# Designs tried in a protein design chat: VH-VL binders against q9w060r2686to2784. Part 2

Target 1, 99 residues: q9w060r2686to2784
Amino acid sequence: SLNSQILYNFAAKFLPVDGEIEGEIIITDLKLYFLATYRCRYFNVNCDIANITEIWLKRYQHQETAFEILLDTNKSLFFSLQNADDWKIMREVFCDKIV

## First folded at step 1 (VH-VL)

Design tC1 (framework fv_tislelizumab)
Fold by ESMFold2-Fast, scan of step 1:
Structure tC1 (fold): chain C 99 residues (1-99), chain A 119 residues (1-119), chain B 107 residues (1-107)
Amino acid sequence: as target 1 above (99 residues)
Amino acid sequence: QVQLQESGPGLVKPSETLSLTCTVSGGSISSYYVHWIRQPPGKGLEWIGVIYTSGSTNYNPSLKSRVTISKDTSKNQVSLKLSSVTAADTAVYYCARDYYDSGYGMDVWGQGTTVTVSS
Amino acid sequence: DIVMTQSPDSLAVSLGERATINCKSSQDISNYVAWYQQKPGQPPKLLINDASNLETGVPDRFSGSGYGTDFTLTISSLQAEDVAVYYCQQYDNLPYTFGQGTKLEIK
């Protein structure tokens, strides 16, 4: 194991094209991980923080607690947060990338 | 090097609550999931439950009404409470880490603590 | 719950010979299987995860294979230190479940 330091963690849903996967977002100094609550094909979704170009605020099921991360490869990751307090973490960590 | 160490009372009377503690050294419990597993004498392994980095938990349905797992990050400890114990709860209890970035695997285990339920 | 069934319950193999332990799941679990070795008085030790990925520090005489419902742990050229009980475990779905164990002995 890399044994990286976890800076933040909070509950989230990963939103692939089909369905929604419950889990948590973990932010380290280098990476953002999504870890599914159950070990499934979306268990380890991750990206390097340096490769994030933009973060877009989104609505999900009539709540403004979702965001889409755009990577420099032109790929995207879409997440929904459980509460507004967790969104504060995203704003503080990624204030320069939020559109 | 990360080490896990279980501790508890050893002997518990039927109907009482069993309380165990897993103390972590050489790393932070905030960095991984911690599982509890038990093994009755001469039998196989049974998964009890897990506490995630977020503090959320999942339990084996067979034990869900009786089990609570919690953590205290300031003490670097994970606790297991099992209520209304019977002789069937006699076992060696282990805590084990599951570190996310290496893929699944309970790669570091405590040495185990023996719990006997008797009058 | 997903049921994990190991075979055989016990196995005696001569030193230097191949040992094969099987594990079957009651439903498709892709490759979400781990294998553990447990010696008397010790906690289980992780050998393999993701059905075939060898854990760091584990001798390369150990190997795992399988996908779906049928999985195998192989020890090529058995050594005396390999005497133990071996468990398979699925982590595809909660609750996590273990096989009943296979006791490996020297013939």
Scores: ipSAE 0.014, ipTM 0.690, lowest interface PAE 7.2, mean pLDDT 86

Design tC3 (framework fv_tislelizumab)
Fold by ESMFold2-Fast, scan of step 1:
Structure tC3 (fold): chain C 99 residues (1-99), chain A 119 residues (1-119), chain B 107 residues (1-107)
Amino acid sequence: as target 1 above (99 residues)
Amino acid sequence: QVQLQESGPGLVKPSETLSLTCTVSGGSISSYYWSWIRQPPGKGLEWIGVIYTSGSTNYNPSLKSRVTISKDTSKNQVSLKLSSVTAADTAVYYCARLYGDYSYGMDVWGQGTTVTVSS
Amino acid sequence: DIVMTQSPDSLAVSLGERATINCKSSQDISNYVAWYQQKPGQPPKLLINDASNLETGVPDRFSGSGYGTDFTLTISSLQAEDVAVYYCQQYDNLPYTFGQGTKLEIK
């Protein structure tokens, strides 16, 4: 569940190996959540901000509007942001982690 | 609809390696995470491990590195190997699916295969 | 490892009455809890994910609630087909762990 102190939220796509899932990224003081409805059920992906080691800027659909989060477990999460204003905020929030 | 079917030897001798296969039909294994879970007779559920879309794995530390999970996308199969088995490894073994990092609950399960470790 | 403790170990409820099963985690796991139903001779069936999200095809008499360390599965009006063992599972951290199970029977 979400922390009561939501700092930011963005419309986003989660990008697994095959496909796209449309939803929202929600950032709190401690965690990043991705929340969506897919295949007639609720889905979530999340990580502790403290466990993020690197964020890699990526190209998606021929645009540089995506990023990959690398966790200390060597697990990665790949997202695309559709709103240009949200992309600017994301870059500012995570500037020390962006490679 | 996606269906999972486990298969194995039924009986294995102590100290040998248990090998199980989960055959998936109705969908590809490549886009999902897959887990193995076991249930000793009359007892609860124990998670064994998971294989991710990347092919990376994580295992329950209680199995002390006796376990290997692998997948073969061309055969649409997920496999489990458990070495140095003892009577404590007697259980019904299940394979189950997760939607990758989406919901971590296991939404599709095989019917289970019974494994007895006996001399 | 995160320990999941269910209560009670067994529960008998009359048809049409409310059944409540509890699950406690040894540490804060947010809402990362799934609930399963297992009938004799069958694999577990996912009922609830993310503590409160009912899976498609599961009857609406089932509901889940909770956050942090205390979680509840409720069956609002028990039916004969609900006789089963119920398990909670955490997926906040590896290894994934299950509660010991609660056996639900008709009184």
Scores: ipSAE 0.000, ipTM 0.582, lowest interface PAE 13.9, mean pLDDT 84

